VHH binders against F-box/kelch-repeat protein At1g67480. Designs and how they scored, part 1

No score or structure here was measured in a lab: all are predicted.

Target 1, 376 residues: F-box/kelch-repeat protein At1g67480, of Arabidopsis thaliana (Mouse-ear cress) (q9cag8)
Amino acid sequence: MQAFALSGKKRIVNHGMCFSKGNLDLGSRLSENFMDDPLIPGLPDDVAKQCLALVPRARFPSMGSVCKKWRFVVQSKEFITVRRLAGMLEEWLYVLTMNAGGKDNRWEVMDCLGQKLSSLPPMPGPAKTGFKVVVVDGKLLVIAGCCMINGSLVASADVYQYDTCLNSWSRLADLEVARYDFACAEVNGHVYVVGGHGVDGESLSSAEVYDPETCTWTFIESLRRPRWGCFASAFNGKLYVMGGRSNFTIGNSKLLDVYNTQCGSWHGSKNGLTMVTAHVEVGKKLFCIDWKNHRKMSVFNAEDETWEVVALPLSGSSRAGFQFGKLSGKLLLFSSQEETGQCTLLYDPDASPGTQWKTSEIKLSGSCVCSVTITA
Unless a header shows other numbers, all headers, positions and changes below count from the first letter of the chain; antibody chains are not in Kabat numbers.
F, E and O are the ipSAE of ESMFold2-Fast, ESMFold2 and OpenDDE, as the mean of both directions, binder to target and target to binder. V2 is 0.75 times the mean of E and O plus 0.25 times the DockQ between their complexes.
[cut] stands for letters that were removed.
The coordinates of atoms that the task and the answers printed are left out; those that the model quotes come from them. Centres of patches stay.

## First folded at step 1 (VHH)

Design h11
Fold by OpenDDE, look of step 5:
Structure h11 (fold): chain B 376 residues (1-376), chain A 121 residues (1-121)
Amino acid sequence: as target 1 above (376 residues)
Amino acid sequence: ELQLVESGGGLVQAGGSLTVSCAASGFTFDDYAMGWSRQAPGKERELVAGITSGGSTYYADTVKGRFTISRDNAKNTLYLQMNSLKPEDTAMYYCAARSWGTLYAHSFDYWGQGTQVTVSG
């Protein structure tokens, strides 16, 4: 009686969950069709843009949350142009402040009257030093820098953008070369980065330019000599690079390098400054604080390439640190030191001699690290 | 060549005091901001205290009220007086120099070799 062991091979029907690839395509098709919808129903889009342009700047984030098309319009360069034409531009001061502990950096925003509006969302990335900030097309860029990791200084190529209209941070394309303590300026809608220290602490001669339209960094002609600690300013479509140190020179460099953005070439002169702790452009003038003397500022006139000296109305140590801001065509002088109680000073370059300096009501929550003024 | 040489480190009991020094050479000391950083085992290097060329001081919250940074420009020497030491203060202490910029910069241009401070509980 042969026991037929019916080995019932239980066919485990592997129900292959066909994750239907179908749903990814719905998101991409929805993105193309929003441009066909009117910005405001019943209005031509040009008129609708004009209507939106009349909204106060403080409400831009809310507008950006209405729909994708509104978001697109509010963040656009065109929108700033429409606001300009409408006479609705608002100038705001953005200040990066540091608390007494040095661990908490925050961006503060003030209106043209110096009233605190809000704080920015936390800036992405690690806390860095040696970075530069620049404004392009109403956006704040925080570029490169360095941080201490495991006891070693690490150069960064990271670039972050803050959209003032949307109140949001994003990451842009990295620099081609990570660097810190470099010169940076916006010229004709492009951002230039020049020199600095590289990943090994070496002095750099390389320069890069960022095109916001292509979202790319590209090398330009290098400096003749590597230099770090330099600063840059823009006048008349030219990039001026001043100050800093080079391994090829004894001491601080007084070399002025000028980049012609049209020709793509550098020319140099010896009419520069040495190390500068702070600088700001107001109108057609560059205001600088020399690292050796904080009781005066050096003022560069790009039209005739001359320098003048303006005394600061300050008493006490000549080595007190300052940072600059600008608002409504006036220069702001912030203390870089925690001395709780130093008043912000205002310099009006158009005021009568002897009356240029005034006290400002602007109060920061901490020491000023850097500042930018953004008009939108 | 710019040199920073730390000294004064050692073993100290909790609650004790210690002064570390940094001898600077090869640069104009008076023009530089100076600082002390420390690195404990397994931790990141942190700025402990800084002093500008003008004499303004900064302290980390962890050492505020206990540590005092000072400089003697005539001797090209930086000091850190450490009082009420805690085991948590155990670290390699580094002298640092910066030729320009704010005292609060986490980066310095030059560093010493460090001096070991050990606080026994």
Scores: ipSAE 0.019, ipTM 0.525, lowest interface PAE 5.2, mean pLDDT 84
Fold by ESMFold2, look of step 5:
Structure h11 (fold): chain B 376 residues (1-376), chain A 121 residues (1-121)
Amino acid sequence: as target 1 above (376 residues)
Amino acid sequence: ELQLVESGGGLVQAGGSLTVSCAASGFTFDDYAMGWSRQAPGKERELVAGITSGGSTYYADTVKGRFTISRDNAKNTLYLQMNSLKPEDTAMYYCAARSWGTLYAHSFDYWGQGTQVTVSG
């Protein structure tokens, strides 16, 4: 962080997310002088930020179009802090859906009441599978994956970022290793990717971390065993990697790999799950659905590393695809098939026993591929 | 314990035929899309053929008309009949299964240890 005076002015370094135009030339910015213009004529900038913080989130793209200074402010971590203190934060649910014909993917956006909002612009690049999504610093990242091009499987290292404040996509630095079906999670503002399949279809033990401040991916310590078809969750500065398969083994194992981001090292145990088809973190707990039994959730408590079971109020085929969302500290369960009488379920882990399940009015236009929740 | 065990690989003359098979256990075979991938030395892993639980098939252009994928759900066994083999078909052949996914991708979650197919010319 720079803190010394420059030509009589001191500036606070921005949030640290990569901007679409890259690093700013400080000399060029002084020549253009847009950071010294008032946000609102006649108001000190700190008062102006408080006024702007009262504007509904849906207007952020319009605010970012006013001028470079408004765009800079809307993207800043300070602005989010001002909105939080003013009680103006809005939680939005982003769901990537695929219609029943399998022809189209699109991001559907809903507010905390489940009311539909504007759709996102189309994702850049070819349609992919085996990618992961994550939220860091209020932005949606879509990481890697693979696609079929002329009958050939093409693994991707591409990383795209959706800026909710600007309603636009931009490209970030590529991964060092193209991968799909890998584990991915955010830990303390950094994004980790672990394992998966590489360009030649090989099972990977490598892992990388993205630092939004430097806009770079760097390798971290590799797993002791290659792992693919896995997932990750983050708790208390640690990355928990579960599920999937290791190279050169037959069958899945309950292997749990834990990376401590402060120590930079992996630890293993046999306290994981094998065939997980959906997972979500809520609070200090990880909720998982086993592929073979969609009538229950396995719930992991990261504080003591114990498992418990919660029955689902579902009927119909145990083969139905399920995906999680979360909203307002509660779980949403999306089914890939609309059975007669079945809709999105809502689970409140903090409600009294016997009252934790409700029906949600949220309707998707297709099958849920993935979802994230972003507060801004 | 989920297992995929390939067998039937070996040495065959160019123009010949070979059948490889994959015995599956530890899961409900009928629920999985299955496939064969291959990897030659120094080359990328390539999806060769795939088959859904309902019997719909996919073939890479390099093997269409020569290879036939099939499954016997009663025996939990996947087959690949390879005819008119070429030296370029020499590779390690992997049985693969996908438990969950979309129709847009043939990516697979689980793999066998592979069986070597060598075609001499």
Scores: ipSAE 0.000, ipTM 0.234, lowest interface PAE 12.9, mean pLDDT 78

Design s5
Fold by ESMFold2, look of step 6:
Structure s5 (fold): chain B 376 residues (1-376), chain A 121 residues (1-121)
Amino acid sequence: as target 1 above (376 residues)
Amino acid sequence: EVQLVESGGGLVQPGGSLRLSCAASGFTFSTYWMSWVRQAPGKGLEWVATISQSGSEKDYVDSVKGRFTISRDNAKKSLYLQMNSLRAEDTAVYYCARESYFGSGTYLDYRGQGTLVTVSS
């Protein structure tokens, strides 16, 4: 597919899509009714969208540069639906890596075959730790964290979004409370952040939710007790917060805080894990590696809320940690330390026993800090 | 190279006291929350105490509250655990650990051999 027109036109749309001049290219000051222009001259827009849906995802930034209407279409949820129906969805793995010096982070991107793609532009602002990443509406969010200022950690409330169509970062609304080492997950199109440490290093019980449609953070009910160093996973409209520390003793109980997004309340139980160094959700299952034993993973089944254990195929007694990626319904295990000598492992939870593990050819340029998968 | 070296353990009678020390090197000690963890023979690790970067926040497992005091000296890159009114159940190898974010969670990074505390009569 070739573009039939180059245009600097822009337009306000009257249909149910939430689009305005505020969402248009900042480099254009001329008012145009770009939604009245045909997407491709000589084709009905529905047919044109089907043609555009055949374009490889790598071309999305170029398509978004054609004109404002093409940019609007490529960013739309309708376009993702058209690509899904056409069988053209592409799953990409995004891995944040850090070099051995711990000074340079970069996002590395790979396709579903593990082939390296171009890296993302550098994240805005100073280098941070204790932040969380999440995917919502096909966009990568990097939320809060802390940075070193004059030898002290200072919590951030900043939220940044990477847009695959623009291949650029932009700033979203700040959190109400700056935090790091908090729990974060997406539930039904909304982003939740829970607990962590605040500006003065204080332990937090507060929690907030982000609605991408209104672009606002709103407080939700606080935890009964502060919690930090924790993580969150979503199952059946509920936010499960596990790991880390609270007023309960580690090793004496497996504290689990569950937020029901429909009724807006927290409930506690002892059906969690102690301290978890890596986790990933695949389907209705949560895979965890705890800090005291890196030779196995604990697997939570959301259907019956039970745990099982899967041994890792490792030799030796290394205390080296792992980080997860996921790709095509399978788990990638990246070593967080070079001392393990282990290559990237691939685990297929749906394969027959004895065939679930294999070696992956994926090689990272540094240590995996975190990863996400985005389908578009 | 990050190093945490524990010392101060030994044999003590029930009701006695010990003071554990941890010498830290290879990282900026003052920017980390620090913890003590312990492992009794044949059992899993148990978190004992945590202290914030400045020492302004402290927390303890219930079984040691009122008996143990965690402290730190950032100038000396040292972490301490004052253990009073010791009980047989406190017998364990004690490890100094730093708390750090990496990947999708916070972890306790303990690297030393630990220091053995034995409480018996």
Scores: ipSAE 0.089, ipTM 0.499, lowest interface PAE 5.5, mean pLDDT 80
Fold by OpenDDE, look of step 5:
Structure s5 (fold): chain B 376 residues (1-376), chain A 121 residues (1-121)
Amino acid sequence: as target 1 above (376 residues)
Amino acid sequence: EVQLVESGGGLVQPGGSLRLSCAASGFTFSTYWMSWVRQAPGKGLEWVATISQSGSEKDYVDSVKGRFTISRDNAKKSLYLQMNSLRAEDTAVYYCARESYFGSGTYLDYRGQGTLVTVSS
């Protein structure tokens, strides 16, 4: 009596959510013809760009609506350079917030004074977790992640870009490998993605790099060991990958992997951190909150590769989740708990000992999921 | 609804042993990392141990290394903490907790009511 093991291949009916291909082919080959028109009639284009660079950042979307050529200029990397030279750069803080119900995620924008600006358009795609955010060329990238479908985590390869100048979202090229809970950082204008969990929940060793000029992801040398939950930071043109978990280690990994972007090779040391709940780069320092202790932050100095511990001026429940932000060279600490009041703390690394911590007037509408600072 | 129910706490002498259990319900247990955390009287919550989905990866706070063992049975949806060579400083309420993702970090999104462990002569 041959027991026919009916391998019920549950056809995961990929309900192709027909994301209508709104082919915002923003890759529309700017027809060569409009480039011949002066940016501003009666002015050389270089002078016209300088004039446009003097306009406040809040008006960039309006400028982009004037004509195709203005839109092209305002969204360009060159425009940021012109603004820099003109001394007109503005630093804005972008914070993804979640309401108490966890169902309403929105991006909030604040200026350098902490004043709330207009909200971003809704982020495309499903609500995800385990994604990473990075800034490249004045644009916000939301990379990969996972969503819960029918009780299972589904990894994504989707990449979305927010243009801060045009106030618009677009979809970029997908990752070669869908993943969540990976390390991500920008290094010299390129975005690196390292490790994480794959589509089957497997630990990944693969690493990819995005080139904004070619709009393509390419594989680089893989990590020596698969790892997930790692985080990345960039210092001196190198990619530092820290923390995470691996099947090859007992417990959380303290391995530090460093990728040299010039030679395209990894080298490793044992001077890394374990799992962190939050991290942020401010200047030449990396600030981390260890998942084991939320009352202190670990600070990595990339110049001498040393670690220091800084106590958080927090009273109360150790359960308070924190996320980091940065603004004007200072660290922001956002509380995820409603009960602790929406008080944001500010840490000034350059302040005199004992005066580094201050209360910030920045108030979020919900719990901070992540934040980025974009200068344009 | 996600539920975590701890058991196995009690009074034990220094050098003694206890085994804590946690019964999980309301979610796919085998797809989550699980942790034990504890809160001593007058102290904050402290992480104790974590275990991967398959149980292949384990980690411990330094103070309990070599004395405590975390394990899981995915078929029974149960998490365990074997505590040996107990010390007075191990006195705490012990909680079973589910690990989840928050942004770029890992957090404990659900925790049980806890079970009291008292180590006293």
Scores: ipSAE 0.018, ipTM 0.392, lowest interface PAE 6.7, mean pLDDT 83
Fold by ESMFold2, look of step 5:
Structure s5 (fold): chain B 376 residues (1-376), chain A 121 residues (1-121)
Amino acid sequence: as target 1 above (376 residues)
Amino acid sequence: EVQLVESGGGLVQPGGSLRLSCAASGFTFSTYWMSWVRQAPGKGLEWVATISQSGSEKDYVDSVKGRFTISRDNAKKSLYLQMNSLRAEDTAVYYCARESYFGSGTYLDYRGQGTLVTVSS
């Protein structure tokens, strides 16, 4: 109800693109003139969008190079909706891999059949660790992290966006608080970051939310206790924060912190999991690999907040750890110990119990650090 | 490059003692929580013990409580595991590990070859 001023903010908001720091918008004159021109002469724009939606996703960067209006349309949320209605959505898996020397990370891309596509352009900015990745509005965000300075990890607030439709990186607004080893997830089109370590190496209780429409980060209610080395998952408008440590607890904490985005408050319980090395959400379930026992997955059902266990089909003296990928509602388990000869595993949670596990022929060029799945 | 080198394993009778050591290099040792993990032949990895950066907090798996003691010396960049009252069930390759929270969540990085402890009469 109370009126307030939003001074210092851009008044014009394009479809899913932040023009305050984007390299795509630098120096461009944004006006209603380009929105008045027809997309294709002789066609109503709604028909033209349907025609453009038939173009294979791999050609989107070329489409974005045609003119300002085509670029605007290709970047928009509406375009994804038009492609969905036309049955043209394509699901791609993006995997961040580390080479054998452990110095360089690169993004590898593959389609839903596992066929390798072109790699992403190099991530901008200095090399960092402890950052998080998330998908919002069909775009990949790489958030914060740290670099080593004088033997200490120093937190960053930088946020970069990769637009899969244009195959380009741009810079978004910085976090209010620089952080690394924090929890991060998307809830209802907004990006949440929680906890971690700050510039002084202190454990953080602060949390922030990013609204892509306003291109701003704002604080939300802080955690009751600082938390770091944690992760987050989203279910039914709630943010579930698990794992990690706090300097106010003894040993590993099973604390589960849940933020209800509708009422803006945290609720805690001791129904979490502590040493999670990998996690992925499929449907309304969270799949976790527990470091204490690499031979099982712990599966959380957010509807009743219960856990179940699924054994991994490992044999012998295997010491393999795994990282997750997701394609077509199925889990990919990439081995972290390539020298052990472990194959990539595929798990179908919807298959009959005797047929849920298979091997996959997908090959990565390096060790999997993390992955995201983007449909466009 | 991060290096973790374990030593001190060997063949010991039941009830005996061993002291494991881990030499760390290539990272700022004093800023990491450190752990010992083990793998018995044909079994998965088992977490054994964890120690905080300063050494002020320690935690152990129930099966070793009262028998094993984890410690560290940050000046020497070394992690230790004193193992007393050894049992046949303690037979395993022991690895030291640092905690990492990079990318995929909580991670115990056990990059060394480990050191074999065999408890047999």
Scores: ipSAE 0.106, ipTM 0.544, lowest interface PAE 5.3, mean pLDDT 81

Design s5
Fold by OpenDDE, look of step 2:
Structure s5 (fold): chain B 376 residues (1-376), chain A 121 residues (1-121)
Amino acid sequence: as target 1 above (376 residues)
Amino acid sequence: EVQLVESGGGLVQPGGSLRLSCAASGFTFSTYWMSWVRQAPGKGLEWVATISQSGSEKDYVDSVKGRFTISRDNAKKSLYLQMNSLRAEDTAVYYCARESYFGSGTYLDYRGQGTLVTVSS
């Protein structure tokens, strides 16, 4: 009868900075009273929304400062729809950069021309690794990850949201399961989190979905096999989970797990990739950098489920790591290495053969950790 | 019964070297791909290296490329991992594992008890 000593998981009570519940309730406690006021006096609210939709994106924070009703409208999903219909959508690139010391991470924002606009307010919470970033309804989500505390990796369930219209951070509901090095993607307005490492470093099979309307995470069907280091992409309303490793796989598995969001079930395919260091979706294509070879990218076409290989126009060390960005339907390659001065590469998938590669004028202040493109 | 028994682990200084061995029994060793995997404290299981039946094909995780060498002796039913230029991050329990193909992919179907490698100054 060997007494398995249940090592008491010291719940590190993260003294959560009490982000006052006041900012989370700003969505729900919008007093019914301000909604009765006209958005713009003398105009129907639908017309007023059209007028506001014509304002440049850079002025959204100012609009949000006018009154509670304006703030509500500008931050709403509906407002993005109105701007879309008006042809006023603007695409901005958000890049998390790390300085040479690895201690200072900053979000940089660029417009569609690659001009630096501003830096984001400091992201709340501790410095983390193994987190994922995703865009949903014009908002940036930074999900989970891990931090080193007293020499141990501590998994997080924390979720932070940046509202691009209000230029502000907020905390969302925590994941049900703290995790790092997991797959994450947005599908049809929902955010899916799949696999990763748990609090004990174990491989997870659990998957969660976030509903922005209910502000809740819920479990979905688990993966058949625990998987960490995987990545996810969304095509045609399906979630594709690729790459990564499990306790039983040797990394060379090309297993693709596909989640049908309508049926709520997983199915497997053999047309996946192994581990990748970077990935990005541009249009109907998924661009991946293989962990074994950084001089080529693998491109997945979701329409025919085929793979192609595209060589990177790189001279020198095969160890040069890259991170992806996207802007105006083009792929951006940022150096992940501290070598200050590498030019950003641009790949145009619609360009004629032999002319796809160009140099971008986009310059980052540091190495690229991750990037997202937000249209609003 | 399939058995895999690892040995050769221990304490080593950074920059040092170790050679791990795995003794296989209970199956036709020469017909299987073999792998080394490791588990660092508080981390998940990580694949390290794999070797084909004949030893003609080898693959490594990037973090150990150029430092580690996997080899096998089919006559002795033994798998080896030569570890050079060891780093603190290489600290882990190392396991010998047999690979199997189940139609959907390659899996580790058997694993030993492991041998502890500690890299510390």
Scores: ipSAE 0.008, ipTM 0.327, lowest interface PAE 9.6, mean pLDDT 84

